VH-VL binders against q96ev2r1098to1170. Designs and how they scored, part 7

Target 1, 73 residues: q96ev2r1098to1170
Amino acid sequence: CVVSVEGLSSSTTDAQLKSLLMSVGPIQSLQMLPQQRKAIAKFKEPAHALAFQQKFHRHMIDLSHINVALIVE

## First folded at step 1 (VH-VL)

Design v5 (framework fv_vulinacimab)
Fold by ESMFold2-Fast, scan of step 1:
Structure v5 (fold): chain C 73 residues (1-73), chain A 121 residues (1-121), chain B 112 residues (1-112)
Amino acid sequence: as target 1 above (73 residues)
Amino acid sequence: QVQLVQSGGGLVQPGGSLRLSCAASGFTFSSYAMSWVRQAPGKGLEWVSGISGSGGSTHYADSVKGRFTISRDNSKNTVNLQMNSLRAEDTAVYYCAKEDSSGWFEPFDYWGQGTLVTVSS
Amino acid sequence: DVVMTQSPLSLPVTLGQPASISCRSSQSLLHSNGYNYLDWYVQKPGQSPQLLIYLGSNRASGVPDRISGSGSGTDFTLRISRVEAEDVGVYYCMQALQTPYTFGQGTKLEIK
């Protein structure tokens, strides 16, 4: 149910990313990793992780294109 | 197991200051938002303030905005509430609470034991 | 701010009988993602509040199946199908759709 969001702008807040994730479904956790321009998010439902990747892979946030990858736990 | 342990309550005079702390363990602290919720004697629950997992976003109830400051130290797994210009109506038990998800929008799945703050002359 | 209203505020119940609590919001709590951001908590005497139901109808871990949540938009219900002694406490609904988060007034459930 986990996604990695990479290529984040340094100006992107956790609130902005949370809003985008929530447009697909409820999330359990969101860890920001600004040193890596990256965030790791866990959806409550596994299907929403896949849906988020399909909808937002290469989406532009704050003039930066994000890369969405699914993480297998 | 998840634990939230609170400290810093006490008796202060109107206009005084107090700092509450909440030490967290048992989860990846930086991945979850934290809030403070208070309960005046014999009354219901009132949400006071919240902070996102990274600390990049903070929110306050209108009743405390400009007087209270929420902060967190992710290296020490603590969330703090600095309370300034305290008023009699701030008298309450203050709870720290973990949100199920970082940011705002989610339920409080774990609560601290509560800390009594009494503002009285 | 979103205003949350509970009814009844006092709920005396006989052991083994059902109980229900209503929660109404001044604005819809249904997000465009299809979920209702309404949670239920109970505060037992001398204890911190504890989560019972999240996102309208989902039971928190350890919550028995005799406790259920239902509703959508502005009207929500918490139901206990058969009240046990351990259910004594004050029940609160909370909206988490937007800040400030707001609670209902609380419903005190007592055994008569």
Scores: ipSAE 0.120, ipTM 0.782, lowest interface PAE 5.1, mean pLDDT 85

Design v6 (framework fv_vulinacimab)
Fold by ESMFold2-Fast, scan of step 1:
Structure v6 (fold): chain C 73 residues (1-73), chain A 121 residues (1-121), chain B 112 residues (1-112)
Amino acid sequence: as target 1 above (73 residues)
Amino acid sequence: QVQLVQSGGGLVQPGGSLRLSCAASGFTFSSYAMSWVRQAPGKGLEWVSGISGSGGSTHYADSVKGRFTISRDNSKNTVNLQMNSLRAEDTAVYYCAKGYDDYWSDTFDYWGQGTLVTVSS
Amino acid sequence: DVVMTQSPLSLPVTLGQPASISCRSSQSLLHSNGYNYLDWYVQKPGQSPQLLIYLGSNRASGVPDRISGSGSGTDFTLRISRVEAEDVGVYYCMQALQTPYTFGQGTKLEIK
């Protein structure tokens, strides 16, 4: 249900990332970790975590390519 | 166990100010949005304000915009509501509520005990 | 702002009988992602509100199967298949699609 989004631009806001996540499905939480240029998001449905990775791995936000990893809980 | 413990209510004159606080424990505070919801005596629920987990996004109901300020201190696990220019119609029990770090579309899974605010001359 | 309208506002029910509450929204709550952003809460006398149903039909932790949510778009229903004493309280629907989040007026369920 959890994804790590890495390689975020310092200009990317939580609202922008939330919009991208929500295009796939409802999220339960979103933790921004700007010092690490990453965010951790939990989808309410496990299938959406995989769908988000398949659709947005290497996607460009604010001129930065993101890496999407699935987190084992 | 998730706990939200509120403080800061009381009686205040019209035009006065109060600051409400909500101390959170039992979850990773910075990962979840927090909101304030109020209930006037004998009336229904009204969402007042919300803040994202990072504190980067805040939103307000039109009835309080410009008078109330929501803030959070993630190092202390607290969310606060600064209420200025209080009016009689602000008299209510104020609840803090835990959501998700998804301020635009949220569900409130845990609520604080409530804090009574009375604005009266 | 999205206006939420509940019916009935007062619901006297005999123990063991079913109860239903309707909630209508002035705008569709169905997001393009396929989910309805409609929640149900109950407030028992002297207590804080508590979550019953989220995203239209999903039960919150600890909510019994006799309580269910259904509907899509602008028309939603909360149903209790067999009312028990612990169900007494005021029930609220809330749209969580956009800020400001808005609640219905509340439905007071009481035992007659």
Scores: ipSAE 0.036, ipTM 0.745, lowest interface PAE 6.5, mean pLDDT 86

Design v7 (framework fv_vulinacimab)
Fold by ESMFold2-Fast, scan of step 1:
Structure v7 (fold): chain C 73 residues (1-73), chain A 122 residues (1-122), chain B 112 residues (1-112)
Amino acid sequence: as target 1 above (73 residues)
Amino acid sequence: QVQLVQSGGGLVQPGGSLRLSCAASGFTFSSYAMSWVRQAPGKGLEWVSGISGSGGSTHYADSVKGRFTISRDNSKNTVNLQMNSLRAEDTAVYYCAKETYVEYSGTYFDYWGQGTLVTVSS
Amino acid sequence: DVVMTQSPLSLPVTLGQPASISCRSSQSLLHSNGYNYLDWYVQKPGQSPQLLIYLGSNRASGVPDRISGSGSGTDFTLRISRVEAEDVGVYYCMQALQTPYTFGQGTKLEIK
């Protein structure tokens, strides 16, 4: 149910990323790691983590292409 | 185990200030939004304010905008509510509650603090 | 702001009988992602509120299956199939679709 979002612009806010994640399904948590240009999000449903990756891998946010990876718990 | 321990309540006169604190343990604090919810004596629940996990987004009920400020210290696992220009109608038990981000939230409050009584009276 | 309206506000129930609480929102709580952003809480005498149901129909950990949530859009129901003494308290629905989050007025469940 965990997804890593990498390649974030330094200008991307947690609100912007939250909105994108929520378009797929409800999330339990979102941790911003700006020094790594990364965020880690946990969906309430495992299927949404996969759907988010399929839909938004290489998607552009603030002129930056994100990389979406699934994290096994 | 998740715990939310509150402090900072008391009796204050109208126009005064008070700072409430909520110390969290048992979860990755910076990953979750936090809210304050209050309950006036004999009345229902009213959401007051919320802050995102990073602290980058804050939201307030219209009744407290401009007077209350929510903040968090992720290095100390605390969320704080600074209450200024207090009014008699702010008298309530204040609860801190754990949630996900408030903006476009779609979340719930899975853990609540014990509550802190704030009495505003002359 | 989204206005939440509960009925009844007072609910006297005989032990072992079912109870039902209605919650209506002034606008749809159904998000484009397919979920209803409505939660139910109970506040038992002398205690902090506690979560019962999230996202319309999902039971929180430790909540017995005799308590269920249903509904979609603007009309939601909390049902207790067999009321027990431990169910005494004030029940609140809350919308979490947008800030400010708003609660219903509360329904006081009493044993008659």
Scores: ipSAE 0.012, ipTM 0.709, lowest interface PAE 8.2, mean pLDDT 83

Design v8 (framework fv_vulinacimab)
Fold by ESMFold2-Fast, scan of step 1:
Structure v8 (fold): chain C 73 residues (1-73), chain A 123 residues (1-123), chain B 112 residues (1-112)
Amino acid sequence: as target 1 above (73 residues)
Amino acid sequence: QVQLVQSGGGLVQPGGSLRLSCAASGFTFSDYAMSWVRQAPGKGLEWVSGISYSGGSTHYADSVKGRFTISRDNSKNTVNLQMNSLRAEDTAVYYCAKESYDYVWGSYEFDYWGQGTLVTVSS
Amino acid sequence: DVVMTQSPLSLPVTLGQPASISCRSSQSLLHSEGYNYLDWYVQKPGQSPQLLIYLGSNRASGVPDRISGSGSGTDFTLRISRVEAEDVGVYYCMQALETPYTFGQGTKLEIK
């Protein structure tokens, strides 16, 4: 399942975000969208997408609070 | 009634160390990020370091990277700044500050500040 | 790092007259959510800084309506419609878009 991570600091690297995502489960892809201050990540397992949202919605990365939304494919 | 009470400042020689502490009350400390902001005598404000609500993420200004360490103890409602290898240019009043987060607005601002702690680095 | 530039740095004002402070950022502070991550703080003599405005134009609790923030992207203004004695202090803008958070140089407001 796909998650949209919104509210990213422009100082947040793909490596930092990948580390956070991988703490929950394996990802298939990660796309950084710096102009929108977003990233789109696809987990290999749908359950991990949900778990990531429940655990990290409003989490702080680089002093910026992220919003995690589940994207229906 | 939010309060941030600071301690730990003083006079130290160049190359020395000091540990600043900030004790928080009046809000759920473990829900909010905390920062340190300093002000050299007669100068403006400079953000120094920040720590996430859980302590899992820390950030530093380039001027202090590798020398300062921010930490927090959520069981004691304290945020700390360990300052090593101090230089004359680190002389400043250091403020701890609480970050506010509003879900509706998505705001990032410092809504409460401590009273400040003077750190003087001189020989 | 985002560079914040304020003008003027010294602002002598007559009581009851309006005052304006400009703040410019080296990059846009407008996020995709439609918000500008720009705050204003004042530091009154002998006191800690205090929040005045957050997200460009929202007044913090207890801030009078004669104080307002405006602007978007890279150009922001703090305006005081009628200056009172209690407004004396140094005003700072700060970008909260990314770390390191950076402040302008400060504008010292003094009564003439």
Scores: ipSAE 0.000, ipTM 0.628, lowest interface PAE 15.8, mean pLDDT 84

Design v9 (framework fv_vulinacimab)
Fold by ESMFold2-Fast, scan of step 1:
Structure v9 (fold): chain C 73 residues (1-73), chain A 120 residues (1-120), chain B 112 residues (1-112)
Amino acid sequence: as target 1 above (73 residues)
Amino acid sequence: QVQLVQSGGGLVQPGGSLRLSCAASGFTFSDYAMSWVRQAPGKGLEWVSGISYSGGSTHYADSVKGRFTISRDNSKNTVNLQMNSLRAEDTAVYYCAKDSGYDWEAFDYWGQGTLVTVSS
Amino acid sequence: DVVMTQSPLSLPVTLGQPASISCRSSQSLLHSEGYNYLDWYVQKPGQSPQLLIYLGSNRASGVPDRISGSGSGTDFTLRISRVEAEDVGVYYCMQALETPYTFGQGTKLEIK
């Protein structure tokens, strides 16, 4: 139920990313890792993690294309 | 069984500091966000602060920004609230709450509460 | 911040009768995925708050069917179909759409 969002612009805020994530489903957590240009997000439901990857892999935010990977725990 | 056990309250003068602690058991602590919610005597509930499952993201109510710091230690299953520059209006019972998924925002389990009194 | 307003503030009810509490938000709590980010809590005398309803209408574990949540957008209702003595307490709605999370002022339910 965890996704890694990579390729983030340094200008992308946690509020912007949280809004995008929550458009797919409820999230439990969001950790921003700006030095690595990435964030780790945990959805409540595994189906929403999959749906987020399907909808937003290679999506453009603040002129940067993101990569969405599923993290196996 | 889920338990949240709080400690660290007390009486302090304005400008003082206190550290509240909440020890969690009965669930996978590292999978859930945690929050602190307070209640002034005879008043309603006020959300104070929240921390993500990993500790990488923290949020604060405007009333406490710059004075309070939330942190967690996933190896010890604890969440802490460091309260600095305390004011009379910070007098309240402070609750830690598990922020369970369905529901990043739903507080399905609450600690017993810790009284903090700020008075001269 | 999102402002949450409850009515009534005080709710005296006869045992066995229904009770309703209203909660209004200053902005819509309905998100694009169709979820209303609105929760209900009760605080019984001398106890910590406890979750009753999450995401508008979903009952928390152990909450009896006589307690239900409804509504969408900015107007929400908590209903108790038949009040029992154990229902005495202060009821709060909370919006969870955005931080800071904000509570309504509380509704005190009392037996007449």
Scores: ipSAE 0.007, ipTM 0.650, lowest interface PAE 14.1, mean pLDDT 86

Design z1 (framework fv_fiztasovimab)
Fold by ESMFold2-Fast, scan of step 1:
Structure z1 (fold): chain C 73 residues (1-73), chain A 121 residues (1-121), chain B 110 residues (1-110)
Amino acid sequence: as target 1 above (73 residues)
Amino acid sequence: QVQLQQWGAGLLKPSETLSLTCAVYGGSFSGYYWGWIRQPPGKGLEWIGEIYHSGSTNSNPSLKSRVTMSVDTSKNQFSLKVSSVTAADTAVYFCAREGYDFWSGYYMDVWGKGTTVTVSS
Amino acid sequence: QSVLTQPPSASGTPGQRVSISCSGSSSNIGSNYVYWYQQLPGTAPKLLIFSNNQRPSGVPDRFSGSKSGTSASLAISGLRSEDEADYYCAAWDDSLSGYVFGTGTKVTVL
């Protein structure tokens, strides 16, 4: 129930991304990796990870289209 | 400050359903996960599950088929039921609030005092 | 169930430093934050450390946490008789979609 959010603008803040994630469901954690233009977020519910990907893959934030991948282990 | 008061089952027979309730005083019920943890005599802690104020739940896979959790937002209460109990369910049961940290998410930050549950024939 | 491994016991005399290890795997400590709880005899657990190394208000700085790879450690400096208790680590486990606790360590002050 982990998503990787990739292609983040350097102007995107953790607060902006958290707001977007929390609109789908509660998150366990959010780790920003600015040097890689990505973030890793863990949803409490696996269903919310899938729902976030379905709603926000290719979504535009700060003029950049994000890519949302599900991480499975 | 926030405090949790818990009550419910004390003595049960095998096959019965354990039922416990936890009431929240001194703080907001909404926006938190509310959890249950148990501790068998002389043993360590085992997480049972959690419920969000909306009713969404996560539970320990080993207990999932027997566990039901619910919330009553009008009373600021949440409840645990464990069906088909056996002697292995004998433990002190704790309710807890899961506080929020931006980076690490939710974690148990306030605990109830515990309710002793004994399952014996 | 306990998935995280701790030593069963640790001991010291007043003023000494004791360290408690907590070993997990990539699905729990390796991917998630670690929490530590103190349980005084006959009481409910109390949060000591959250997010690997942060202290809640009211927890003295004698208590500190750290994490490396799939392991974590709790250090108690300036050990006091009142620190005699059971200590548990905890973390979210991605494979179980739930919290797991350590096996617990009983700290005795000699």
Scores: ipSAE 0.006, ipTM 0.690, lowest interface PAE 10.5, mean pLDDT 86

Design z10 (framework fv_fiztasovimab)
Fold by ESMFold2-Fast, scan of step 1:
Structure z10 (fold): chain C 73 residues (1-73), chain A 121 residues (1-121), chain B 110 residues (1-110)
Amino acid sequence: as target 1 above (73 residues)
Amino acid sequence: QVQLQQWGAGLLKPSETLSLTCAVYGGSFSDYYWGWIRQPPGKGLEWIGEIDHSGSTNSNPSLKSRVTMSVDTSKNQFSLKVSSVTAADTAVYFCARVYEYRGSTYYMDVWGKGTTVTVSS
Amino acid sequence: QSVLTQPPSASGTPGQRVSISCSGSSSNIGSNYVYWYQQLPGTAPKLLIFDNNQRPSGVPDRFSGSKSGTSASLAISGLRSEDEADYYCAAWDDSLSGYVFGTGTKVTVL
């Protein structure tokens, strides 16, 4: 139910990323890690984590392509 | 996928208490609010209120004195009671999952099919 | 009552753009996110737009939302016959401490 989003632009806000995540499904948490150009998000449902990866892996935000990895238990 | 099954009263007489129940299948119960919305025939939507898994409620001020909501966490169910019904309470009643995020985002993303309630003598 | 105001109806022909307005006040639309729900005849409402302009997964991009001041609008581009439905705006109202819906707009495809 956890996704790692890497390759974030330094200009990308947590509000922007939250909106993108929530277009797929409700989230439980979002942690921004700006120094690593990374964020960790936990969806409330595992199916939404998979759907987010399928839809947004390699998507462009603020001229930067993101990489979406699914963290599997 | 999350599914809501609802059941309860169909035909009521004035002064009776309306009672409806909604059961949640296929998803987390404790991470959401659970709500009720109604729609009188040929009219728009009216928010009744919501409840969380701990039994904390918030309801429409115009209905607050007549509305009681409850939750049964062991069955993943929540219920609505409206006391002292009149013809004005005739409506289709929907249960719904309420998503909220950090106090800013608030919407219903999964809806039950609706239960028709008619109040007539 | 304290509800958001929408035109009762809107119409267009296939392929046309239709816009639905929603008017509120500072305690609801002016301070909070706006939501749009689509209700096909005989069905439960479906979330169409959240947080002013975001689309849930599965909602086509021909639906878009916007907000300015105490008003919001829903735009439907490339209108199709399956878009015939009632559309409702909604927002949290700070003065009521509750959620309010608009009066609803029936969209007819001619």
Scores: ipSAE 0.012, ipTM 0.778, lowest interface PAE 8.5, mean pLDDT 88

Design z11 (framework fv_fiztasovimab)
Fold by ESMFold2-Fast, scan of step 1:
Structure z11 (fold): chain C 73 residues (1-73), chain A 120 residues (1-120), chain B 110 residues (1-110)
Amino acid sequence: as target 1 above (73 residues)
Amino acid sequence: QVQLQQWGAGLLKPSETLSLTCAVYGGSFSDYYWGWIRQPPGKGLEWIGEIDHSGSTNSNPSLKSRVTMSVDTSKNQFSLKVSSVTAADTAVYFCARSEYYDWSGYMDVWGKGTTVTVSS
Amino acid sequence: QSVLTQPPSASGTPGQRVSISCSGSSSNIGSNYVYWYQQLPGTAPKLLIFDNNQRPSGVPDRFSGSKSGTSASLAISGLRSEDEADYYCAAWDDSLSGYVFGTGTKVTVL
């Protein structure tokens, strides 16, 4: 129930991304990896991770299209 | 000790725009989300929405078309506007601090409330 | 409007236990944390319980929360006159992508 968010603009803040994630469901953690233009987020429910990917894959944030991938554990 | 001070509005006429501001004192502004909740006389609580320091918002779908929220990070303030008001918008409006972390999204610090009355 | 259903009132005498139910659905209580807020007459709401059953510092342990399925409950043990207030449950709703509050319960100490 982990998602990788790739292709983030350098201007995208953790608060902005957290708000977007929370619009789908509560998150357990968010790790920003600015050097890789990437963030890792964990949803409590697998269904929310899938819903976030379906809704926001290739979505534009701060003029950058994000790539949302589900991470298998 | 974090305190929220609210002001604005008061008596409005139908069709006018409600405008409220909340100022944050004694704590970090950029690490939290900031929200609005209202309570009509003798009724329960209704969540209006929230905004973070970058201007990203979540809002109640039933109010979304009429609600605009904004932040002024230089003043540690956030504001609410509700357009096209009617008597149904008569309520006490509260601002609040929200913490989002580790699956929690609770409102732990509240302003004292601002009474808004819409009447002809 | 409120989406979570609470009884409109509850009452007890000093020292008794009072329980307040909060009924929701799979999209809110069934999937998310429950919060409880206390509103004393003429004041702003105050956070009483978070994450189903946790207490903020300063909230006495006679207040407790629980959650089962799509319902939650607030229990007040050793009821005192200062507990007379309105109590609201709240949860995130996945279908609405927003917070919903309960209809509220007025607790009277007889």
Scores: ipSAE 0.000, ipTM 0.599, lowest interface PAE 15.8, mean pLDDT 80

Design z12 (framework fv_fiztasovimab)
Fold by ESMFold2-Fast, scan of step 1:
Structure z12 (fold): chain C 73 residues (1-73), chain A 123 residues (1-123), chain B 110 residues (1-110)
Amino acid sequence: as target 1 above (73 residues)
Amino acid sequence: QVQLQQWGAGLLKPSETLSLTCAVYGGSFSDYYWGWIRQPPGKGLEWIGEIDHSGSTNSNPSLKSRVTMSVDTSKNQFSLKVSSVTAADTAVYFCARGRYEVTYGSSYYMDVWGKGTTVTVSS
Amino acid sequence: QSVLTQPPSASGTPGQRVSISCSGSSSNIGSNYVYWYQQLPGTAPKLLIFDNNQRPSGVPDRFSGSKSGTSASLAISGLRSEDEADYYCAAWDDSLSGYVFGTGTKVTVL
């Protein structure tokens, strides 16, 4: 249910990323790690985590391409 | 309507630093990215990099160690410096406006270009 | 090494249709929008096509773009002498985290 989003621009806000995540499905949590250019998000449904990775891995946001990895608990 | 005017050093010696400036007229500065593209004589286009109004940059990995970009928001200008030049840096250098748009996907393209500045590196 | 490959040249006579190919990979054309730029002799490039197949205001409809898989093409129908120019495709490259241009195609009107 958890995705790691890496490669975020320093200008990307939590609202922007949350909007992108929620376009796929509802999330339980979002943690921004700006010093690592990274965020950790947990979807309510495992299927949405996979769908987000398939749709947005290497997607461009604020002129930076993101890398989406699935985190297995 | 939006116009880019560019200027800078035309003739350089190897090892010197290339310095170019681009000024934006007739349009918004803070809503766009500002980029540099070069073209060696008789060859194709090479993207150098881009900067936004806050000074945040992204540049071509092959040039990153030698490239510095800066912005002067009070004058709506942005500048490029390339250190340690060699004959391989001989080119026409263009400044351009980068548009970043999100419709159904992310889009980035250059819609307004300066006329170019010829830079020659020779002994 | 070239990232986006185009034929070096293409030619036609007035009124003909000319197509220019642009070949990339999954990290650029396969994942991202394609753009085309026209460069008339001695001038700066001008945006001709954006987002695979869209035309900016002022670009005639005889210019059209398409994309399939890791390749794109530009078609110029009703070729005119003023179309004699260099044409470049471009796309964002995910592996480089940067914008890349094609090798360029010189279109000659015979």
Scores: ipSAE 0.000, ipTM 0.638, lowest interface PAE 13.3, mean pLDDT 83

Design z13 (framework fv_fiztasovimab)
Fold by ESMFold2-Fast, scan of step 1:
Order: structure tokens, then C-alpha cells, then sequence
Structure z13 (fold): chain C 73 residues (1-73), chain A 118 residues (1-118), chain B 110 residues (1-110)
């Protein structure tokens, strides 16, 4: 249900990432960790976490390639 | 839409502790950094630091030893303390909302004037 | 500690273009995005430009930003009397792990 998005540009807004996440499915929470250039998002449905990783791993946002990792609870 | 209201002591003597509070109305508290910036009379802006809802802080290294920031998530408030003040701490102090995703501040309080004099 | 250097003043007449420079180093402007703030007399700063050249909703397109190397510039075209204000550049500084502001430029409309 949970993804870690890493390699974020300091210029990527929370609205930009939330828009990208919600294009895949509804989210329950989003925690930004810009000091680590990272965000943790929890999808309401586990299938959407996997789908987000498949679609956006190594995707470019604001000239930075992101890494998407699944966190197993 | 989102508003910041700030208050605190305006007139201090050297060696005292400056205490300011900022309250957030009309928006989410936990999705942002909350920062402090000051402006001495006739001078430019100086970043003091930032804190998030969990109490995680970053602060200006030149001020770090004297600065304490805190949050009260039940009231959507955050506070600044500056210890051992001198005349160099005389300034208008602003609170501001910082984006988690970028280094800009998009909503600012109106400022609190702090004067340190003997 | 490290601040971004701006000219102390700039001036123009209504309708003119004015430009404000901002000079930094590799640890701030050279590595990070630049932001610009407008401060009207007696008021708090307002975000004017983010990510080098982007405008927030509600900021007129007369304002534009650019960045090259360790320097940035704010341009105000079609200058108006209400543009009379102090303008500050800003950027994250990797060496300080903190946000730094420029020295500020007072824009006067003659």
C-alpha cells in the first residue's frame, strides 16, 4: 500500500506529486521528506502502489529521475 | 485563503529570551514546513529556520545555538525562542509557510517588531 | 553566512524594462533553483518567481526570471508605479544546509 519516492527535485511541489499519485489511484496519506529528496505515500488499495511503481519508476520530474520502491507492511 | 497570525514580546533587554508564536488558519498544518525569517531595520532578509509538524528542524548555522523552535499540532501553532538577545537581534520577525517540495515560502505572517535596548 | 549579491537600487519610468541581477556561488545558485520575493513598503514579502522562471498564480507576466551559472536575473517589463518595492532573490545553500537571501534591490518608479 506504501511507496517511497526518491530522487525528488527540491523544486517539485507537493501538488505536482499528489497529482501524479492520484492519477493512479486514491491516496490515504502523503509524507514529504525534502531533506532526503523523498516522499512516502500510502494508497488506499495495494494494487495502486504496484501500478505506481510500474508506471513511474525512473520517471523524470523537474529534470530529476525518481526511484519508486514498494514498502511491504 | 490560508492565514498566519503572529504575536509575541516586542521590547526586550539584552540577555533576555525572545518568544514569538505563529498560528495557522484555513489550511493543512502537517503537509508543510513552518519557518521564521527576520529583517533588521534598513537591512535585508535573514532566514532563521524551519520546523515541520513532527518537530523536525533545520536552522541557520549562525543562530543555531540560540534558536529553539517548537510546534503545537493540537492548536496548529509553531513558536520561536531566541536566547541571550543583543541589539543585533532587533528586527521585524516573520513566520512563513514553506513547501516540502521546494525551497520557497508562499504564505507569510504580517511581521512582529522586536526591539532590544537597554 | 553567505548571501546573494544584488545591486542596492534600480529605477525606471513607467513602461520601461528594469533588470535586477543576483550573484551567488556554486553552493547556492549554481546548484539550486532561484526564487524571487517582492516586498512592498511596510508589508511582508510575497513570492514572485519560483524555480528560476515560474510565476505563481496571480503574478503578472511582466515579471520574468532567468538563471545562468551562479547568477540569476529578474526582469520587470512595462514598469508600473505599483512595482515600487524591494526585491529579493533567494536560494538553498548546500554548504550551509539553509536558505539564503540576496542583499535586496529597491526599485523606484520615477
Amino acid sequence: as target 1 above (73 residues)
Amino acid sequence: QVQLQQWGAGLLKPSETLSLTCAVYGGSFSDYYWGWIRQPPGKGLEWIGEIDHSGSTNSNPSLKSRVTMSVDTSKNQFSLKVSSVTAADTAVYFCARGSYWSDYMDVWGKGTTVTVSS
Amino acid sequence: QSVLTQPPSASGTPGQRVSISCSGSSSNIGSNYVYWYQQLPGTAPKLLIFDNNQRPSGVPDRFSGSKSGTSASLAISGLRSEDEADYYCAAWDDSLSGYVFGTGTKVTVL
Scores: ipSAE 0.000, ipTM 0.607, lowest interface PAE 13.3, mean pLDDT 82

